VHH binders against Trans-3-hydroxy-L-proline dehydratase (lhpH). Designs and how they scored, part 14

Target 1, 355 residues: Trans-3-hydroxy-L-proline dehydratase (lhpH), of Colwellia psychrerythraea (q485s0)
Amino acid sequence: MTKNIAQAAVKFEQWQPKIEQESYLTINSLECHTGGEPLRIITSGFPVLKGNTILAKANDCKQNYDQLRRALMFEPRGHADMYGAIITDAERDDSHFGAVFIHNEGYSSMCGHAVIALTKTAVESGVVARTGDVTQVVIDVPCGQIYAMAYSHNNVVKHVSFQCVPSFVYAKDQQVEVDGIGMVQFDIAYGGAFYAYVQASSLGLSLVPEQQEKLIAYGRKIKQAIIPQFEINHPTTAELSFLYGVIFIDDSPNQDVHSRNVCIFADGELDRSPTGSGVSGRIALHHAKQQIVLNETITIESILASSFSVRAIETVCFAGFDAVIPEVTGDAYVCGKGQWFINAEDPLKYGFLLR
Key: E = the ipSAE of ESMFold2; O = the ipSAE of OpenDDE; V2 = 0.75 times the mean of E and O plus 0.25 times the DockQ between their complexes.

## First folded at step 2 (VHH)

Design a07et (from a07, 21 letters changed; framework vhh_etentamig_d1; at its last look DockQ between E and O 0.00; V2 from the best seeds 0.00; counts 0 for: pae E 16.0 > 2, placed apart)
Fold by ESMFold2, look of step 2:
Structure a07et (fold): chain B 355 residues (1-355), chain A 124 residues (1-124)
Amino acid sequence: as target 1 above (355 residues)
Amino acid sequence: EVQLLESGGGLVQPGGSLRLSCAASGFTFSSYAMSWVRQAPGKGPEWVSGISRSGGSTYYADSVKGRFTISRDNSKNTLYLQMNSLRAEDTAVYYCAAKYGWGYPRTPDEYDYRGQGTLVTVSS
């Protein structure tokens, strides 16, 4: 007769790969979200990436370990909208650490939601020692050096601000014909990554969760229409010369905020956050159009009504562009710790997407 | 089966000291906030002291502040109450009580578990 197993759940918890099963790779993570957008922080078990710059490390991952990115981003360990960060050594002597950003399509140059989560967890884990109620964290990312500030109350980080890289308008008042949609008006701006900015109301779109499928479909079509017709050249770094995504903007039904921002990026991912590099490009657009002044803070919300605040704190000339330095403010939450197994004998070991 | 077993009670003169213990079993002790509650003969229960799950926050009734110290050792599944400068009005049966989660159990409707108690008698 079958009998009840005392403390069965505890015994399941004790499972681990046998030592003689060398087919298992084990990768550990800290699971976070910023405004609803996930961040899987890879903490151990990933191969050491080669290169003296974060861009070189990202390229090493792309060329030599891209299957591990898929294993951690795709089902069953992740999902179609998963986002991650691989912690690396800093490339600069005056930075605390580096990060390579990963997602379903590949790699990102900048990710504001990730900077917020990394900054909070770096302070709360003790990777960066607290220096009072405000602690600076300096992170090397593919687009440059990011200066972030963690604001604590009773030794708990309550919000994070970061300065983005010089952000600028690349092209404004552009048009493209998009099959199934028609003529689409857009601006291109850089806030750590290049985005095409589109007024949602001009296409009959509403920035609400109920329209996520239409927003994704339109974002994909618009991105695919822009890429072959418009050259995107980063003024100093050729590897950053690509259109990362399409950002739909509109007024918000919440009268307490400035507007809403919905980014479609990667291979049809919808950013659950307001997109930190996206609001950075937006503030550059608004400043260039004389719609805001320096140090004027606006609050922009996501499709989930989570919000970032942003302001332009300084003007600067960057490689011939009239640029601003944005400051973005938000918060993140740790929602789990992960231990992930990849078995060489598993025919699905490197993941899949079924959307 | 959850058990809370108090010990360390006894007879003591006014001004004396006693140390109470509460041994816990049958649940994850570190997931529960704890309190000491006392009941004198013919009287209703009186909350004495509370402590958070980690032991980082402690709370005391005004009648015992400065005289009693609550503590816990999560590695030994044990709650303690150090009672100094005892008075006749401290005479009571002392119980430990447990509540899952944040805060601490203050009133009987908040107790997930309560022990059988240990008698403290303060007399000349």
Scores: ipSAE 0.000, ipTM 0.122, lowest interface PAE 16.0, mean pLDDT 90
Fold by OpenDDE, look of step 2:
Structure a07et (fold): chain B 355 residues (1-355), chain A 124 residues (1-124)
Amino acid sequence: as target 1 above (355 residues)
Amino acid sequence: EVQLLESGGGLVQPGGSLRLSCAASGFTFSSYAMSWVRQAPGKGPEWVSGISRSGGSTYYADSVKGRFTISRDNSKNTLYLQMNSLRAEDTAVYYCAAKYGWGYPRTPDEYDYRGQGTLVTVSS
């Protein structure tokens, strides 16, 4: 019988790998979420990625360390909807640092929820020195350079805004036949990643947690149906030339909220946030359709009613496309710290996914 | 047959108020974002206001913001526009327009359906 559980508990906390007897890899992380979407910031223990660009580093990870991605993203250390960032050296001289994004399928070109969390934590941790109530943070990500602003009060970051890459409409008013679903109407836009935007109501979908399985199923099917039928080519970067996800759109039950998003990306991940890159592409789409004007802010909420605000702040020509510069605003929270052990003898050391 | 029937227009003095109605039929009203668009004599169409399918989101042109209120009753398949503090420059034919799904296009050709309009004249 344990008479003092507190003492026992401390011993549990003091547990350490027996490195003399077993081979371990130890990886540390800062655990965050933005609007409910998780971000595991990998802070140490991960192999140094090779390459001069973020894309090159991502590729190095893919080629040489993808098992570690799985170990960190998959069960039991993660889950099917886990998202992570590997912090790297900056690609550009005027950037503070770089990030490689990882998820259940592989690697992402851009994620706004991650940018928000990285920006907040970079300022609060001192990775980026504060410059008053507003601090600029510049992050290199696979899709390019992201400019973010951390807004602080009493040395606490209260919200973050970031300017996304030039975002543009790629295709409007498209259709695809999807087995078991029917004809699906969609637009494709780019906001750091290419998304197919679909009106949820047209398919009898509700953007509520109770329909998460259906949303995932439909999103996956639609994505897979679109890919072989539509060639997607990023005008400057071949590595970005693919459909990243499907974003379902509907009205919000909340007053003064423009709409609700649910993004299905990767291998059936459901974004708990409004999806920063998604809303970036979306604002470009709305602008192109003359549904919004420059500097008009709209609020988009997620399946959890967490929200981003987004506006187009500038029009630009990007490699022949009429594009906008989106500004996305949100907030993140630190929800924990992680120390992860990968035992070489563990047959499940590189993780698994069950659904 | 799809119908959008506007009513409530008329002559009003500056500073006055009008309430426009649009009765919709022949389509699933609740599935459409609705807008008011107006066209003044000698001018092109101007988007005035929009409302989401559920009515939870409303939008206004800068020219009418604070003066006009858009609303809808999906149970009655009716769109409304309360116009207060009317000005001479508000004189126009007001059209009810419907767009399936979401969005508030500011060009008339972007809507799926549009009514015949009701004339609003603001004059002393």
Scores: ipSAE 0.006, ipTM 0.321, lowest interface PAE 9.9, mean pLDDT 92
ESMFold2 (binder alone), look of step 2: mean pLDDT 84; pTM 0.846

Design a07f (from a07 with Y100F; framework vhh_6qgx_2; at its last look DockQ between E and O 0.01; V2 from the best seeds 0.00; counts 0 for: pae E 3.0 > 2, placed apart)
Fold by OpenDDE, look of step 2:
Structure a07f (fold): chain B 355 residues (1-355), chain A 124 residues (1-124)
Amino acid sequence: as target 1 above (355 residues)
Amino acid sequence: QVQLVESGGGLVQAGGSLRLSCAASGFTFSSYAMAWFRRAPGKEREFVAAISRSGGSTFYTDSVKGRFTISRDHAKNTVSLQMNSLRPEDTAVYYCAAKFGWGYPRTPDEYDYWGQGTRVTVSA
């Protein structure tokens, strides 16, 4: 019988793998969320990824360490909607650091919620030295170089803005027949990743938590229907030439909010945030349709009513496409620290997903 | 320490030319769009010209289009403003400004660093 539970609890906290007796891999992380979307920042213990570019590093991870992705993203260490970032050396000399993004299906080209969280934590942790109330952070990600700014008050980052890669409309007014759903109208735009944008109302969908399963199902089906029917080619980078997700759009129940997004990406992940890359592509779409002007800020909320603000700050020609530079603003929170143990003898060491 | 130091200002007759230069130091020059602003006596600071981070794009206020040319030299960390066909209304203190990342807005509040300015006087 335990007479002092507090003492016992401390012992539980002090538990460490017996590496002299068993083979363990230990991986540490900083646990964050942006608008409710999780970000597991892998800080140490992960193998050093090879390659001179972020894409090369991502590929190295995919080829050689994908089991670790699963271990960290899947159950029991993660869940079906987990998202992670592996911190790396910068690709470019004028970048502070790099990041490889991982999720339940594999690897992402861009993630705005992650950029926001990485920027905030980089400044607050001292990875990037503070330069005042506003600190600039430059991060190399698979889709390119991201410029971010951390806005601080009393040494606390209150919000982050980042400028995304040139974002452009790839296809407008497309249609695809989806089994069990019918004809779906969509646009495709790029904001660091290619998304199909769909009006939720046209399909009888509501962007509320109560319909999350339906949204996931529809998103998956639509994505799978589009992929074989539409060739997507990034104009400069072959590795980015794929449909990343489907974003459902609807009006917001909130009067001062422009609209609501729900992004279904990877293998049926539902983004809890407005999706930074998604809103980047979206603002390009709105601009192309003359629904917004340069420097016009709109607020987009997620299924959780968390919000990003986004504006196009510049028009650019990008490899033959009329593009814009999106600026996305949001905030993130640190919600924990993780130390993860992978026991070589654990038959479930590389994780699983039950859905 | 971040510094933007303007030079090249002076007195010139209408129709004349000046070349302004701004030397940047203390920050990663290649990560910033650069711009020129000006403030005439009794007026608010106004946008004149901007050049993107890469130098691939430029933007001008309407009143200087065709007369002014903005350029940058990454090797020297300088931005220049060639001003031709100067007019009395171009009389102002000209300021060099830097903005982090993409974009070159016409609003001064979005720029991160400023020079002290160089005076340009165009006589009739």
Scores: ipSAE 0.075, ipTM 0.569, lowest interface PAE 2.6, mean pLDDT 93
Fold by ESMFold2, look of step 2:
Structure a07f (fold): chain B 355 residues (1-355), chain A 124 residues (1-124)
Amino acid sequence: as target 1 above (355 residues)
Amino acid sequence: QVQLVESGGGLVQAGGSLRLSCAASGFTFSSYAMAWFRRAPGKEREFVAAISRSGGSTFYTDSVKGRFTISRDHAKNTVSLQMNSLRPEDTAVYYCAAKFGWGYPRTPDEYDYWGQGTRVTVSA
């Protein structure tokens, strides 16, 4: 371009709040996605959270800085489906670092897509020193300690694996009448959350982005029909005793993968990834149905054709359930860096959502 | 882990000067307003001086105004208190404090982190 336009662009790029402008807060981030599901990694400028545990740090954020969570998750700095991680000091001596998970509806205790993105970027940034082609990353999260493995080729992390919680079948071969849809067959399984698993083809659904509104509508209706008819009781943790979502399953148009998985969760959200806890519950179902053996890997696509691989690596008895330990494998990409300004004088400084 | 470490205290004669320093670590220094408080024997902590996140605004309690100067150095992550024309009533333990975000308040309860303090004794 002309000399003048290049000079003008540099001046725009160099804009910063003046030293005299005390109204601005500045927060920096690394912008990632795992299979299409976003992760904003907050790297600096956020307040240091108090607490000896990651859960306590999350509670400190909730009590004292929740407006900053909204400022970073909502428009204009984020969006209705934004997800973030605040990097913290580790809780445990043998962990590399800690993370608090945030999103537009609050805080999460664990998130598989975030673990994959954090693990890859921790190794590639040097936060965790490489130990060869396979590097272990240990992350403290609100629900505990996560062991992840970054697999590299030519110093590029190609995929990340981590072990999920004991996963088990809760109920098989159930059915429910759903107003406006008809009789729906489903299984219930736990892989970190309870899901109802439904064959999409049985309802005339296609697992493609063009049907996202129908998938969401059906997922909501099916969830609401199941809840009053089926008691969901987590065997050790009462706070987990609820149906989190509905997962639609179908064959994939890609013959090189096992199948496709589309999760409708929370208040009608559609997961852009294959859903780590979802594929974990699914591998428990396949194992219990004798459709796979231990260490047999299957690859499951999301609605966007991104994929996770999953296998059951061992069997365990979990509170009377025949459970498996899943290992989930995926990849993530850095798609940007952010510098975000929050101005005390801005009437919209804490964000808004227009869906 | 957040640390605020004060130094520069000691014994000084009335009319003399001291420079206190506070080394900050474990947080984004430029995101925190900084302040000095002091505690005289048998008394509660009282506000001495505050400085905004950028260093562009300062505020002093009336009894030290014109004698004390607060400053900060973003390259060294330090905040300083230059104390001139010292009086025996300035005798106290001086504490460095940090507060995230907007404002630089004058009450101790609003500050997030504190140093252990440095003793200043001003003899007649």
Scores: ipSAE 0.452, ipTM 0.809, lowest interface PAE 3.0, mean pLDDT 91
ESMFold2 (binder alone), look of step 2: mean pLDDT 89; pTM 0.905

Design a07g (from a07 with S54G; framework vhh_6qgx_2; at its last look DockQ between E and O 0.01; V2 from the best seeds 0.00; counts 0 for: pae O 10.7 > 2, placed apart)
Fold by ESMFold2, look of step 2:
Structure a07g (fold): chain B 355 residues (1-355), chain A 124 residues (1-124)
Amino acid sequence: as target 1 above (355 residues)
Amino acid sequence: QVQLVESGGGLVQAGGSLRLSCAASGFTFSSYAMAWFRRAPGKEREFVAAISRGGGSTFYTDSVKGRFTISRDHAKNTVSLQMNSLRPEDTAVYYCAAKYGWGYPRTPDEYDYWGQGTRVTVSA
């Protein structure tokens, strides 16, 4: 036994599964956050997903490897609000790579906070070669192709802008009776995923961290009330035809920004970021309501006062909808590297959630 | 893109030897168990040998035990099958296969990826 803790601590750091211990799987990650929202970028050790599209790859993961999603998202390796991205081969010839997005409920079609983190880390790691102070990164995601730009200063990416898919208003001025809340008014818009947008003040809600439990509870109830009453059909892709989340909107106490967004999605996750696909749907709503013009930038805060900027850069007709192309800007930070062990003998190997 | 490329097949006399090789690319090699299967004319694909992800365990079908040796090289991402004391009944197309995760089963439908095969003909 060693009495010197400095020497003993090095031995803890050096621990690895023994070669003869065939029970261990090892999965590696790069740990990031965007505006406080975590992103676990799975870099190696995960199975290669089959499929010609990102949606097909996500389905392969769901059908064949969903327990690995749980192992990496749930306790003890993750938590109830954990979010991840599996890097894949590109779907399209002109994309650099693809990404499958995972979380506690399963899989998502789009994740702006993930695009920002993936773009920054792809450039800083050399997965995408730098082309100067501005480097384009093109990512295939379940809802389409994302064009992102990494803006560097002294070889450090300082912020990321990305163009979202055609974003449009699906339904305006809707209402639904929600048990325990009452009549809720909302709009539905698509910005890479479908969201119901609800004025927080109309329900006596404030977009502050101290109300997080109430915001989550209301978001869950509202989502479940809308789903059976409103058919959501994506105009070109049936697999995207679902309500992803509820976004509460309100004024910000910071008078230098436009507003706040708080998105409740998945199985009661609260997005710590302003939600990239959510602000994309917001800009489509504001443009359709003639509240902003093309290339007018607005800044939207999260519940943590982190922010994204967004503008509509172009109008397009998308499958009969009057749509816009949003551009979202934000930043991410690398906060760790992970090496995760999953042991076949561990009765809790696939994780659990207690809240 | 996952690729498994077999090589080393050919014609050999009974009692002779061949060494098959399988070059793997497009996946984390150490996360996959590897196996060789074979298909004789008119028969189903049958298990020959498997090796665990770490290389610490090997398993052989009874008819090849003691004659065939499976090995893997993590530095080169290759799996090999050394076939000694070959018999005419060993004549088949030999396939390299990869399976993610725990275990190295004997059934073909549990393997995720397959090579195109290499023909081995053992003459009397």
Scores: ipSAE 0.430, ipTM 0.810, lowest interface PAE 3.0, mean pLDDT 92
Fold by OpenDDE, look of step 2:
Structure a07g (fold): chain B 355 residues (1-355), chain A 124 residues (1-124)
Amino acid sequence: as target 1 above (355 residues)
Amino acid sequence: QVQLVESGGGLVQAGGSLRLSCAASGFTFSSYAMAWFRRAPGKEREFVAAISRGGGSTFYTDSVKGRFTISRDHAKNTVSLQMNSLRPEDTAVYYCAAKYGWGYPRTPDEYDYWGQGTRVTVSA
C-alpha cells in the first residue's frame, strides 16, 4: 500500500526509458496553440534533416522520417488535427531559423498560426534576441522567407504580425459537381498555399462546432472533387502546385468581425484558427474583387471565434499574377511541454488515426 | 509606382572598375531580395549577383566571383554592384531586379520588378 502518493507521483513523473531493456527514440517539444490550432514545436531528438533548402529538408523528412511524423502527429501522441513544426537551420543567412511543417497527411508549404507561435516563442525563449518592444523574426518556411514582428509589453509578446508571401487569385467563379453535395461554387487563391474558397451558406453549412463533422466531410469531398478537375500550377515553384485545402466562408455573428471561415486541409483536418495562409489568400481575393482596399484591415474569426486580422499592405506583380502582400496579425499561447518516447518494440509506435 | 533606376554604367578599360547603383522606390524595399542581371550583345540575359532581403547573404555567378560585390543600403533603398577587374566579356547592359519571397533565382522570369538597365562597356 502506498502511504505517500506524492512520492509515488514523483517517481511516475521521473520515469525514463531503459536503454538496456528497450530501444527508444526520445523527442521533445514545445506545445503551443494559435487561436486554438495546435502547434507542436519539435525542439530536439528529431533526426537532422538533410538539404540546403527548407523544401529539401521537408523532402528528406518525407522520404526518410515520415514514420516519425506519424508517430508525433497521430494517436496516441497526437490526434487527427495535430500540427507540428520541425525547426531547422535557416536556409538564408538573414533568417533566424527554418521550419518544416507537418500534419496528419504530410507536409505543408505555409502555416500562419505556426509562424505566429514560432515567432512568439522564439522571442520569449531568447532564440531571437529582443530589440525592444518590437522584435523582428525571420523564418524560412517551405513557401519562402517570412518576416514577422513580435510586439511585446513587459517582456511578454502580446501579438505577432507577419508578412506573407505574394498572395494572388488563381481562379475565380469556378464550379465542381460533388457527389452527395451537388454543384459547388468556389474561388482558388494562393496565400502560401492554394485554397478553394466556398460560401458555407450556399451548401447549408454553418460554421459552428456542432457541424464540425459535416464541415470536415464536405471539405474533404470538395477538395477531392476539385483536384482531378483543376490543374493547379504555382508559377515559380512546382512543389507548391497543389490544392491544400477548402475554406468555408460565412458571416460572423459579431458585427465587428468581417467574417468567419473554417479551413479543412490535409486529410480532413479542421483548422481551429482562421488559418494564416488562408486569410492571406482571402485578402488577395477580396482585393481582386474590390471588396477591400490596400491597408484596410479586416478581422476574420475561426470556428472558435478566435481571430486574425489581415490587410494587404502592397500590390505586387508576382510571376505574371496580380498579387498582394498580406500582413496577418494574431496571438499564440504556450500550453505545455512534451517529451515523447517511441519504443521500437511498440507495434503502434508510428501512430494511428481513428475517426 | 514601382521604380528601379540603374546608374553608374559607362566605358572602362580592361582591369578597371565601375560601381553600379540601383535606386528603388514604390515598394517595400526591405521585403525584397535584389539582384543584378546582364545581357551581352547577342546573348540571353544572365544572372550576375543577388543579395538577400537583409543583406546577410549574397550570391554570384562563377565568372564574377572575387571581382564583383553586391551590397544594399536600406536607408537609401539602393542596391549596388561594385565591379572590379573588369573584362571585355563583362560588357553588357546591366539590370537591377527585385524579388519578393522564396529564394534567389538565377532565372529572370522569377523576379517581380526590373530596371531599364545601364550599359557597361569594357574595352580591351
Scores: ipSAE 0.008, ipTM 0.268, lowest interface PAE 10.7, mean pLDDT 92
ESMFold2 (binder alone), look of step 2: mean pLDDT 89; pTM 0.907

